VH-VL binders against Mucin-19 (Muc19). Designs and how they scored, part 2

Target 1, 175 residues: Mucin-19 (Muc19), of Mus musculus (Mouse) (q6pze0r851to1025)
Amino acid sequence: STCHVYGEGHFRTFDGESYSFDGLCQYTFLEDYCGQENGTFRILIESVPCCENGLTCSRKVIVTFQDQNIILQDGKVTAVQTAESTDCRERSANLYSIHTVGLYLIVKLLNGIILIWDKYTKVSVILDPSWQNKVCGLCGNNNGDLKDDFTTRHSSVAAGALEFANSWKTSQECS

## First folded at step 5 (VH-VL; framework fv_denrakibart)

Design s19 (from d9c with heavy chain T100D)
Fold by ESMFold2-Fast, scan of step 5:
Structure s19 (fold): chain C 175 residues (1-175), chain A 121 residues (1-121), chain B 113 residues (1-113)
Amino acid sequence: as target 1 above (175 residues)
Amino acid sequence: EVQLVQSGAEVKKPGESLKISCKGSGYSFTDYWIGWVRQMPGKGLEWMGIIYPGDSDTRYSPSFQGQVTISADKSISTAYLQWSSLKASDTAMYYCARQDYYYGSEAFDIWGQGTLVTVSS
Amino acid sequence: DIVMTQSPDSLAVSLGERATINCKSSQSILYSSNNKNYLAWYQQKPGQPPKLLIYWASTRESGVPDRFSGSGSGTDFTLTISSLQAEDVAVYYCQQYYSTPFTFGQGTKVEIK
């Protein structure tokens, strides 16, 4: 299944819900924590303005995985260690692979999650069927049911996109 | 109403410079890549390169890298293809085309009418 | 570079009959993770720019008559015109957009018999 965002916050969730949200903060695009400690990854997004009228020029993507942050920004992919490790070289080599399809940059994580980035505003995530019912965030919960796609960080169902998306802010200090 | 309009035919001599244009209308110009395709007389289509007008990121076919310059001016919704020094072998029809990356096909869905460039002494 | 090869170079078909054009890529243009074939078909009539007919190997562009259909996957693709009409006389091109440089087939000229 596929989730994507493009342009001025045009989202389509894994279960097929479409909505618009033009946030200025950092948000959880997709994660498997979902209010619990047993998660293994987070994918965060942030809009980067480039024009006088505040149009979104690109999206910065941060993937937290295997004690590292994989950062997609300014057309580049960078990996930075987030925790102490005894052998950084061996671990980094197996964290992810990069290839291209068309004009897109593809990042495949060791856990099989695929990120597709046009180096600008379009970010897509492809999940295999094993991730059904295991994820949450702006991409929805990937459970095959449109009715609960606006599930907030607090496990409630929001009445609208604004309430839903704001619940996925990574910091309450950002307004 | 979505349209790409190209500049008119050009007749040039070898060694002259040339800049042809492709103006988009009826859509958000900065949301789509603009590609350039060459068609030599009686021959097929050759992809030359592509530009994202929002920040002028440009990708070239290796066969055309260094032979031409692709640029865009987003304030007037116009993309350009430029030669610093034309050769007789540049005689061809040149098309610009929009690549739909955000909404569906990811193929060249809208094409300009073409600009015929003739280079002869 | 991915090389696209069409066959035949030209074919003559009677009005109302089926026309079939083949396109082969030198390597697979199927992206297995999204199960999409990065292949498009274009029609070019004399004196006109190319027109998109089919994308994703089999999806018909809006406004294109349903007599045009695309099929195939991986390296072997086909464009079919189920009942040729006079306005279908043109050169047809396949194109891969799987990797840069994007490449076109050499073209297939369709004529009335």
Scores: ipSAE 0.077, ipTM 0.660, lowest interface PAE 5.8, mean pLDDT 85

Design s2 (from d9c with heavy chain Y102D)
Fold by ESMFold2-Fast, scan of step 5:
Structure s2 (fold): chain C 175 residues (1-175), chain A 121 residues (1-121), chain B 113 residues (1-113)
Amino acid sequence: as target 1 above (175 residues)
Amino acid sequence: EVQLVQSGAEVKKPGESLKISCKGSGYSFTDYWIGWVRQMPGKGLEWMGIIYPGDSDTRYSPSFQGQVTISADKSISTAYLQWSSLKASDTAMYYCARQTYDYGSEAFDIWGQGTLVTVSS
Amino acid sequence: DIVMTQSPDSLAVSLGERATINCKSSQSILYSSNNKNYLAWYQQKPGQPPKLLIYWASTRESGVPDRFSGSGSGTDFTLTISSLQAEDVAVYYCQQYYSTPFTFGQGTKVEIK
């Protein structure tokens, strides 16, 4: 299954729901925490304007995985530790692989999640069937039911896209 | 009906500017890439570049970068290919073609009818 | 750049007989993470734009007759027309969409004997 966002916040969820949301902050695109304490990853997105009119020129993507933040920004990938290492050799870059295929930069995480980034506004995530009903965020819950796609951070079903998307805003300050 | 309709044939002199168009209809124009392909008389197909109309992200073949400009106006579902100064070697048939995104072929599934450009003195 | 080479450059086949066109890439166009070959086949008749026949090396586009089939993986690909019909006279192109710039083979002209 595939979820994507492009341009000024045009989203298509794993279950096929389409909606628009032009947020100015950081939002959870996809995660497996979903109200539990011991999730394993988060994929966060931020829109980056390139023009004075506030149009989205690119998206910054942050993947939090195995005590690392993998940052996709300005056409580049950077990895930053989020937890203290016991020695320098623990800062392994082998938790993901990077490939360029077609028009896209592709990041495959050790857990089998594939992230596709065009280096600008388009971000896609591919999940295998083992992730069904295990994820949440702006991409929906990947359960095959469109009515549940607007499930908020607080496990309620939103009446509309704005309420849904705003529930996935992170605690990071926005400008 | 999903369709790409290109502007009509052009006859130009070397040094002149030109802008040709490719209008999409019957689908969400901003959800697909639009590629441009050149075919010189009696020759094969050459990929020139591609644009995503939703955000105007544009990629060029190295041999065409700096030679042409690809753009799009999503408000009228139209992509463009333009030259600031034409050369006789630009004489060719130019096709636009739609490339699927997401779940699909990722290949050029719908093609325009072509625009013949003739450049001679 | 990935170079696509087709063989033969021209092919004459009798009606109802099998036509086989080969396409070779200068490097692998198989993406291991999704196990897909980024290869397409197009048909171009005189005076017409190209038409997509096959994508992902072996998936037939909707509306394309089942006599057309694609096979191969990595660097070596084949388009087969199992029983050539009069309307199949055309130039056939392979294309890789694995890496930019996207590149086409030089084309194979199929004609009737």
Scores: ipSAE 0.005, ipTM 0.545, lowest interface PAE 11.4, mean pLDDT 83

Design s20 (from d9c with heavy chain T100E)
Fold by ESMFold2-Fast, scan of step 5:
Structure s20 (fold): chain C 175 residues (1-175), chain A 121 residues (1-121), chain B 113 residues (1-113)
Amino acid sequence: as target 1 above (175 residues)
Amino acid sequence: EVQLVQSGAEVKKPGESLKISCKGSGYSFTDYWIGWVRQMPGKGLEWMGIIYPGDSDTRYSPSFQGQVTISADKSISTAYLQWSSLKASDTAMYYCARQEYYYGSEAFDIWGQGTLVTVSS
Amino acid sequence: DIVMTQSPDSLAVSLGERATINCKSSQSILYSSNNKNYLAWYQQKPGQPPKLLIYWASTRESGVPDRFSGSGSGTDFTLTISSLQAEDVAVYYCQQYYSTPFTFGQGTKVEIK
């Protein structure tokens, strides 16, 4: 299954729901925490404006995976340790692969999740069937049922896209 | 029926500006890239560039960067190819063609009929 | 840039006979992670735009007759027309879409003997 966003917040979820939301903050595109503490990854997105009128110029993508932040920004990929301690232990960085083909930059995570970025506004995630019913965020819950695609961070079903998308805003302020 | 319909033939003089169009119908215009391909008389195909109409993301072949402008207006499902100052060497057939966004064939599956541009003094 | 070279430049084949067109890329266009070759074949008849025949080196586009087949991997590719028909008179182009700028071969003209 595939979820994508492009332009000024045009989304299509894994289950096929389409909606528009052009937020200015950081939002959870996809994660497997879903209210639990035992999750393994998060994919966060931010719209980057290129002019005063707020037109989206590109999207920044942050993948939090096994103690690393993998940052897709300015046509580049960088990885940063998320550990807060000052210990000198370095962890192995064999958790993902990066490659380019055609018009796209592709990040494949060790857990089988494929992230596709065109270095501009378009971001897509491909999940294998093992991720059915295990994810949440702006991409929906990947359960094969359109009825609950607007599942909020609070585990309720939103009446509209605005309420749904705003519930996936991260706690940090971006304004 | 899925179609790309291009504007009609143009006869121009060197130094003139020109904008030709490619209109999509029968499909969701913003689900596909629109590429432009040049074919000089009696020659093969040359990829000029490509645009995603949903966000106007445009990529150019280095040979055409700065020589032409590719744009799109998604509200009328139309892509454009523009010259600010034509040269005799721009005489060619110009094709538009669509390419599905990732997870399809990623090849040019539907082509316009072509726009013949003739530049002569 | 990836250079695509076709051979032969022109080919005369009798009706009902096999036509074979070769295409070489200057570097591999096989993407190892998905095991796909980013190679397409197009047919261009006189006075008409190109038409997609084959993508992913060997996958036939919907509506394309079974007599057309693509094969090859990495840098060497072949388009085969198993039994040439009168309507197959055309110029055939290979194209790589592995890396920008996308590039086409110079074309192979197929004519009836």
Scores: ipSAE 0.575, ipTM 0.827, lowest interface PAE 2.0, mean pLDDT 87

Design s21 (from d9c with heavy chain T100V)
Fold by ESMFold2-Fast, scan of step 5:
Structure s21 (fold): chain C 175 residues (1-175), chain A 121 residues (1-121), chain B 113 residues (1-113)
Amino acid sequence: as target 1 above (175 residues)
Amino acid sequence: EVQLVQSGAEVKKPGESLKISCKGSGYSFTDYWIGWVRQMPGKGLEWMGIIYPGDSDTRYSPSFQGQVTISADKSISTAYLQWSSLKASDTAMYYCARQVYYYGSEAFDIWGQGTLVTVSS
Amino acid sequence: DIVMTQSPDSLAVSLGERATINCKSSQSILYSSNNKNYLAWYQQKPGQPPKLLIYWASTRESGVPDRFSGSGSGTDFTLTISSLQAEDVAVYYCQQYYSTPFTFGQGTKVEIK
């Protein structure tokens, strides 16, 4: 299944719901914590505005996985260790791969998640079938039911996109 | 049916401006990129660039960067190719073609009929 | 830029006989992560736009007759027409979509002998 966002916050969830949300803060695009402490990854997004005109010029993506933060920003990829390790070089080689092909930069995580970034506003995530019904965030819950796509951080179903999306705002201060 | 319909043939003089169009129908326009391909008389195909209509993200071939402008208006499912000042060397058939939006999973699957541009003094 | 080179430039084949067109890329267009070759084949008949025949080097586009097949990997690719029909007279182009700028081969003209 595939979820994506592009331009001025045009989203399509894994289950096929489309909505618009043009937030200025950091938001959880996808994670498997979903209110629990036993999660393994997070994908966070931030819209970067175009100076004076206020339009979204690009999206910053942060992937937290296996004690690493993989940051996609300004057309570049930077990987930072989130925990101290004596073997950081050897560890990093097996956790993910980064490739450019066609029009996209692709990050493939060892857990079967594929992140696609066009170095601008377009961000897509492809999940293998093992992730069905195990995720949450702006991409929805990937359970095959369109009615549940606006599931908030507090496990309620929002009536509208604004309430839904704002529930996925992180604790990071807005800029 | 799914199709791309291009504007009609143009006959121009060097130095004139020109804007040609490519209108999509029968599909969701923002699910595809629109590419532009030049074919000079008796020659092969040259990729000029591509645009995603949803956010107007445009990528150019280095050979065409600064020579043409690619744009799109998603409200009318139309992409455009524009010259500010035509040259005789711009005489060619110009095709638009769609490519699926995500992941580059497929090549150009639907093509417009072409717009013949003739530039002569 | 990735350079695509086709051979031969032209060939004449009798009706019902096999036609083979080769395409070589200046660097590998195999994406190791998904094991896909980013290679397409197009057919262009006189006065018509190009038509997609094959994508991913060997996947036939819907509606394309099964006499057309693609093969190869990495840098060397082949388009085969197993039994040439009169309607197959056209110029055939390979294209890589592995890296921008996307590039086409120079074309191979197929004629009836």
Scores: ipSAE 0.274, ipTM 0.732, lowest interface PAE 4.4, mean pLDDT 86

Design s22 (from d9c with heavy chain Q99H)
Fold by ESMFold2-Fast, scan of step 5:
Structure s22 (fold): chain C 175 residues (1-175), chain A 121 residues (1-121), chain B 113 residues (1-113)
Amino acid sequence: as target 1 above (175 residues)
Amino acid sequence: EVQLVQSGAEVKKPGESLKISCKGSGYSFTDYWIGWVRQMPGKGLEWMGIIYPGDSDTRYSPSFQGQVTISADKSISTAYLQWSSLKASDTAMYYCARHTYYYGSEAFDIWGQGTLVTVSS
Amino acid sequence: DIVMTQSPDSLAVSLGERATINCKSSQSILYSSNNKNYLAWYQQKPGQPPKLLIYWASTRESGVPDRFSGSGSGTDFTLTISSLQAEDVAVYYCQQYYSTPFTFGQGTKVEIK
C-alpha cells in the first residue's frame, strides 16, 4: 500500500482516496497510536511556504520511531535520540537505514515502513500488508475501504476533507 | 490508451523564442513526472530535465540549466519546454517521456512522438 | 555525473543469431538497500521515439518479446537478443536512473549482416 502528498497539499491515501488540504501547521501524516497511548511510531509533516506567494516550497518530515526522532528538512536528514542514554549499553544497530537514490531520499524503518522524500514537497509512505487496519492519520486507515479514509483523530468519519485534515493537526505547531 | 502527444515541427531563426508542448492522456497526469530528452541529428539521447505536474517541481540537467524552461499546466494535462532565445545549436529532435513517481519502473515508459526543432538563418 | 559507456558502437548480426550489447557505468548503480540496479534499456528505430525494453536491469517491459533479456549488476550490464529478427534493427541505449542527471550510453547500432 502507498500514500503520498505533493505540492499544495495534494494527498492520495492508502485506499485510493484523493483530496487537497494546504495547511501550514504540523499534521500527523501516519501513526499507529490512533487515539491510544500504546503506539510505536509517528510520521509528521509540515508545509514550508514561499514568502512571495504563499505556495508550498518544501515539506518537512519528522519520524518518531523507537527512541529516535528522524528529521527530514532542507534536503538533509538529522537523527536525534528522544530518550538520552549516557551508559555504554548495546542497542539494536538496525533501527532504520537512510539512502539516496534517483530523485529520492529513502528511510526504511525496522518495522517495515518505507518513507520516500524527494527533498522537496513530495512525501510517500509504503506499508506492507501487516499494517492493514493498524494506522491512521492524513494517509487514511489502510483498511481497504475508501469510505473510512476520512477517519478523524477522534475515531469518527468526517463529512469532508477539511474537517478530516484539521483533526490531524498537532497542537504544538500552531492554533 | 496511455499516450503523450507533442506539438508539431518548428522552423525558427536564431534569437527567436519558442515553446513546445507535450499533452498526456489516458492516465492521471499529476501522478507522473514528465521528462524532456534531446537528440541532436545523428546523435544519442540527452536528458534535459523533468517536471512533476502536480506541483511544478522541476529538476534540470546542469548542461541545460538556464538554457531552457520546463513548465506544466495540469488543468489541460500539458507539459512545456521553452527557449527565450534559440541558437543554431538547439536544432534537434525533442522528446517528452513519462517517468513513474517513486515506484514502478522508474524508467521512461511512455514517450511522445517527438518535436523536430530546426534553427537556421 | 555517472558516465554510461556502451560497446560495441555498432554490431552486425545474422538473422536468428544472438546479439550482445554491453553497458558500463562509471560508478555502481546498485542500490544496496533494495538490491536493485537502476538501469534501463531502450530501443530506437529510425524516425521513431525510443521504446522501453528493460528496467531494473533485468525486468522486461510489458509487451516486449522474451528474446530480449537484461543481465548484470553494479557497473557492468548486458542486453541480449537471443535470436535476432528483422524488426530488431535499431539503436539500443542503456540509461541509469540511480542519480541525477540521468544519463544515457552513446548507443549501439544493431544491423543485419
Scores: ipSAE 0.259, ipTM 0.736, lowest interface PAE 4.5, mean pLDDT 86

Design s23 (from d9c with heavy chain Q99R)
Fold by ESMFold2-Fast, scan of step 5:
Parts: sequence; structure tokens; C-alpha cells
Structure s23 (fold): chain C 175 residues (1-175), chain A 121 residues (1-121), chain B 113 residues (1-113)
Amino acid sequence: as target 1 above (175 residues)
Amino acid sequence: EVQLVQSGAEVKKPGESLKISCKGSGYSFTDYWIGWVRQMPGKGLEWMGIIYPGDSDTRYSPSFQGQVTISADKSISTAYLQWSSLKASDTAMYYCARRTYYYGSEAFDIWGQGTLVTVSS
Amino acid sequence: DIVMTQSPDSLAVSLGERATINCKSSQSILYSSNNKNYLAWYQQKPGQPPKLLIYWASTRESGVPDRFSGSGSGTDFTLTISSLQAEDVAVYYCQQYYSTPFTFGQGTKVEIK
């Protein structure tokens, strides 16, 4: 199953629901915490304006996985580690790998999640089937049902896309 | 032990401001929602709103939007319910309650003892 | 908004007899992605805060006596007390947590006959 966002907040969830939302803040694109403390990863997104006031020109992506923060920003990937050793290349080989295929930058996580970024506004996530019904966020819950993809972080079904998307805003200052 | 302890009873006059508190202990305060529920004398329960202390994401019932402010201070594990100008119709018992989250039980599993607010001349 | 309606408003039941309380939602509160009904039941005794009894329509909260049971799906739900005890005198509320605003039924008062 594939989820993506592109342009000025055009989303397509894992279950095929399409909606538009272009917020100014940081939002949870995908995670497995879903309100619990024992999750293993988070993927966060932020819209970066550049051309016109308020128009989205690129997206910043932050992946948190096994004490690793992987940041996709300004056309490049940076990884932050908390251990004493700063040999990022050797350590990263065990937690994730980075590939360039055509114009896309691909990050493959050890947990079976594949993140694809065009270095601009388009961000896609491909999930292994083992993640069915174990995730939440702007990408939906990957459960196979279109009608309940607007599941908020409050575990309720939103009446509209705006309520749904705003529920996945993180605590990062913006409003 | 997990508990929510609310501030004591209040007696106020119409037009006065008020801020009541709900302090959590025995659990990770930033990992659970705190909801506020009103119960008018002799009446049933009304959900007012809810806050996630970890990021201060706050949601209100349409009936209470603009009438009250819900906030939290995660450094002291305390949530607040505030009125800028009380009305006699605000006379009620106010409960805070902890809500478990997505893929958990998601019900209000722990409740505070309640704060009685009386607004009269 | 989802409206929750309980029936009856009050009932008197003899000690040891079955008490049945009904709760209806104005729309389905069954969430298809996890096949769960977002319905809880609370007990409130005079002078006390509400206490969670049942969640997910039929799951008993830890520490709740087995004489309490919940059933139903979609829009029609029931709380059953199989053998009423003196300590069960209280007002019982159903609550949907399927969508905001979260809403409660008006309450059912259970008294000893």
C-alpha cells in the first residue's frame, strides 16, 4: 500500500481516499505510536514556502526510528545519532539505506518502510503488508476501508478533511 | 497509584473570572488526554472539551467553544478550565477525566473527584 | 452531532433480579477498520464522580463485578446487571466516543423496588 502527498497538500491515503490540506505547521504523516508510548517510528512533514507567499515549494520530512533522526531537507538527507561514534555511514547501513533512482531519493528503513522523496513537494510511503491496521496519521490507518480513513489522533472519525488533518498537528510552534 | 486531583469548591458572583485545576499523578501526564465534563445540578453529563498535554492540542464541544478555555501545564502535570466572565448558568459540578488513546480502551478511565462551582448573587 | 438516548429514565428492580438499560445512538458508532463499537457505560453514585464500567460496548473494566455486562452493536446497546445488589443503586450513563463532540445519554436511575 502507498500513501503520498504532493503540491499544495494533495493527499492520497493507503486505502485510496483523496483530500486536500496545506497546513503551516508540522504534522504527523505516519506513525505506529497511535497514542501509545511503545511505538517504533514517526514520519513528520512540514510545508516550506518559497515562490509566492503561502505557496508550498518543498516539504521537509523527519523520520524518527531507533534513536535515529533522519531529516530530508534542502534536497539532501542528514542523519543524527546520539551515540559517541560519529561514523554515520557505517551505522546507517544497519538501520536504513539511501538510494537515488532517477530524480527520486529513496530511504529504506529496516522495519520494511520505504520513503520516496522527489526533493521537492512529493513524499510517498510504501508499507509492507505486515503494517496493516498498525499505523495512523495523515496517511490513514491502512485497514482497507475508505470511509474511515479520516481517523483523528483522538481515535474518532472526522466529518471532514480539515478536522482530520488538524488533529495530526504536532506540538512544534507555528500558530 | 494513578489519580486526578481537582481544586476545591468555588463560590463566585456573575461576571467574575475563575480558573480551576486538575492535577495528574502516577502516570505519564503527556501521554493521555484530559477531558472536562459538566454536570448541572440534578442533570446529566455534558462533555465540554479535551486537551492533549504533550502538545496542547485542544478540542471543544461546539456548545462550549468560546465560553471556556482549556489549557495545561505539563511541567506540573496540571490541566485547567477557565472562564473569563461567569454566569449563573455555569453553576455545576465540573469533572476532569483521563482518556486513553488510539488502539487503547479510549474511554474515560480515571476521573477527578469534581469541583463544585456555584455562581450566584 | 451523535445523539445518545437511554431508556427508561428510571427503573425500580428488586434485589437479585435483572436490570436492563437501553442506549440508542442517532447513527452507527461501529468503526469498520477495527470492528469496534465506540460505546462506554459509566456508573455514578450520589456524591461521587462517574466510574467506568464497560468500554467497546462489551468489555468490562478491570475490577468491575461480572454481574455487569454490555451488549449491542451499531446503534442499539444494552447494559445488563444480572442480579441487582444494594450497592448498584446509581445513575448509569452511556457515552459514544466515535466522533466529537463526545456525547452522553441522559442517564438511567436504578433504584431498589
Scores: ipSAE 0.000, ipTM 0.494, lowest interface PAE 16.3, mean pLDDT 82

Design s24 (from d9c with heavy chain Q99M)
Fold by ESMFold2-Fast, scan of step 5:
Structure s24 (fold): chain C 175 residues (1-175), chain A 121 residues (1-121), chain B 113 residues (1-113)
Amino acid sequence: as target 1 above (175 residues)
Amino acid sequence: EVQLVQSGAEVKKPGESLKISCKGSGYSFTDYWIGWVRQMPGKGLEWMGIIYPGDSDTRYSPSFQGQVTISADKSISTAYLQWSSLKASDTAMYYCARMTYYYGSEAFDIWGQGTLVTVSS
Amino acid sequence: DIVMTQSPDSLAVSLGERATINCKSSQSILYSSNNKNYLAWYQQKPGQPPKLLIYWASTRESGVPDRFSGSGSGTDFTLTISSLQAEDVAVYYCQQYYSTPFTFGQGTKVEIK
């Protein structure tokens, strides 16, 4: 299934829920940690404003996977090791591929997750069915039920988009 | 019915400004890119550029960068193509066409009827 | 820029006979990760806008008759009309959407012999 965000925080979750949230902090777009330590990836997003009224000029994306940070910013992709070792360099081979096709930059992770960025404000993620009920974040939980798409970081169901999205901030020091 | 309806034919003189429109109906306007294609009399198709109405992201063919302005107003499901100063060489049929936003489904699947622009003194 | 070249420029085919149009790209437009060729075919009748016939080189658009088929991969593509009908008289264009700027072939005019 597909989740996406564009513009001033217009989200459509995997289960088809639409909502708006225009935050300027870093947020978890998608991950499989879901409050536990046993996760394997994170996709984080940040809106980059272009003027005093807060209009989004671009969206920065950070993918954390297998001790690597893959940073999508300013139309470019930069991969940074999160730990320094010979094993990290050897292990990183073939963990992901990056291609440009049409209007899009595509990051395919070895685990079957496809991240699509248009080098502007639009970010999409495609999951295969094996990820059903295994993910969380601003994209929802991919369980086919709209009623719990606002599942917070603390496993509660938020009454509204603001509470839901703020629970997915990566730092409480950002307001 | 999914449709793109374009504004009517225009007859202009060199140096005049012009803005033509392309209105979508029967679908979610912010789920699609809107592209513009020029066809000069008796010639083939030339891609001019494309806009995503949801965030106004606009991409131009290098041949048309700075020659035209593409814009959109998502509140009325309408995209625009604009010239600040027309030239006789702008005489052509102009088509708008939609392309899905979603990866892996791209093609210009629905086209407007075209707007004929004639520029002569 | 990717250059699209069609052959022939014009083609006269008898009613009921096979029409074949070739399209070549100056570089591969096959995206290996999804194994799809980013090529579309359009039909344009006089006084009408282009109409999408085929996308991803070989996928027929809904409502397009079975006599139209696309084939090919990488740089060499073909549009085939298995049994030409009177309403098929038109100019046919290939288009790549693999890389911007998107580019069209020069067109192939199909007429009845």
Scores: ipSAE 0.584, ipTM 0.844, lowest interface PAE 2.2, mean pLDDT 88

Design s25 (from d9c with heavy chain Q99S)
Fold by ESMFold2-Fast, scan of step 5:
Structure s25 (fold): chain C 175 residues (1-175), chain A 121 residues (1-121), chain B 113 residues (1-113)
Amino acid sequence: as target 1 above (175 residues)
Amino acid sequence: EVQLVQSGAEVKKPGESLKISCKGSGYSFTDYWIGWVRQMPGKGLEWMGIIYPGDSDTRYSPSFQGQVTISADKSISTAYLQWSSLKASDTAMYYCARSTYYYGSEAFDIWGQGTLVTVSS
Amino acid sequence: DIVMTQSPDSLAVSLGERATINCKSSQSILYSSNNKNYLAWYQQKPGQPPKLLIYWASTRESGVPDRFSGSGSGTDFTLTISSLQAEDVAVYYCQQYYSTPFTFGQGTKVEIK
């Protein structure tokens, strides 16, 4: 199952619902917290407007997975943060891998989530089948039922895309 | 030079199948949507559908859904419009047009020259 | 579906005079989040494909002469040609791209009087 966003807010959810939303703030693209404290990851997106001296516009992607933050910005991984540790022995296993293939930057998480970024506006997420009905966010809930795809952060079903998308705005500053 | 070049005119009989093409050049084909627009003789413009070649995400006008198939092959920068069974009422000029992606508008900024399809018995 | 209605169907204007074409949408095509009107204007000359003139209701496409201007917001839009020239004889179409299906007006034919 795949979810996409591209251009100025063209979305397609895991269950096949399409909608448009061009927000300027930071939004939860996908997470497994869904109102609980037992979540393991978050994928956040933020639209970056065209630079004054450039024609390139993009989306910033932030992946939080366990205690690591992966930031995709300006065509590259700009920051990969992990807790400094003197006990490297127990933290030697790779929790994710990053590959650059042509225009694409691919992040594969050990939990079966694959994130694909074209280094500009297009962001895609591919889920392992084990994630059915365990996720929420702008990508929908991956439950195989289109009527629930507009599930808000408050666990209600929105009447339209604007209400749905705005419910997934984070507390971060927006322009 | 940014261009969309369409296949040549077609003359067909009712019931026949047809596939016409629209080839992009001079730009990144997968960065833009390709729309199809019908113009019947002496009439205005009708939007049929649009495709994003990067992942083949396709959206149809309800009037054309099930009547035509839109597809794309990004390896050769070509989009297609196909009929399984033509009708006389399909006689029209068919245009493909590029939708501006992120850098300005979502309007159709570059148009193909058109493909005339004539369906007669 | 959003219905686009143009007026008049045809317009005859003398060379050098102003031509005004109106376009109305059955629903607002102004998106409140970005304050943009999803409206384009196209020019089509006989035997040629349409050519984009205006997008976002009032922004001229590169290379389009400044005698062409777009105005309006919400449901009522206008294309103005301030001083009609011989090469401006064409059919003009408005189009909304606020939601699918994208829809065009029926067209306005501009002729020399």
Scores: ipSAE 0.000, ipTM 0.465, lowest interface PAE 17.6, mean pLDDT 81

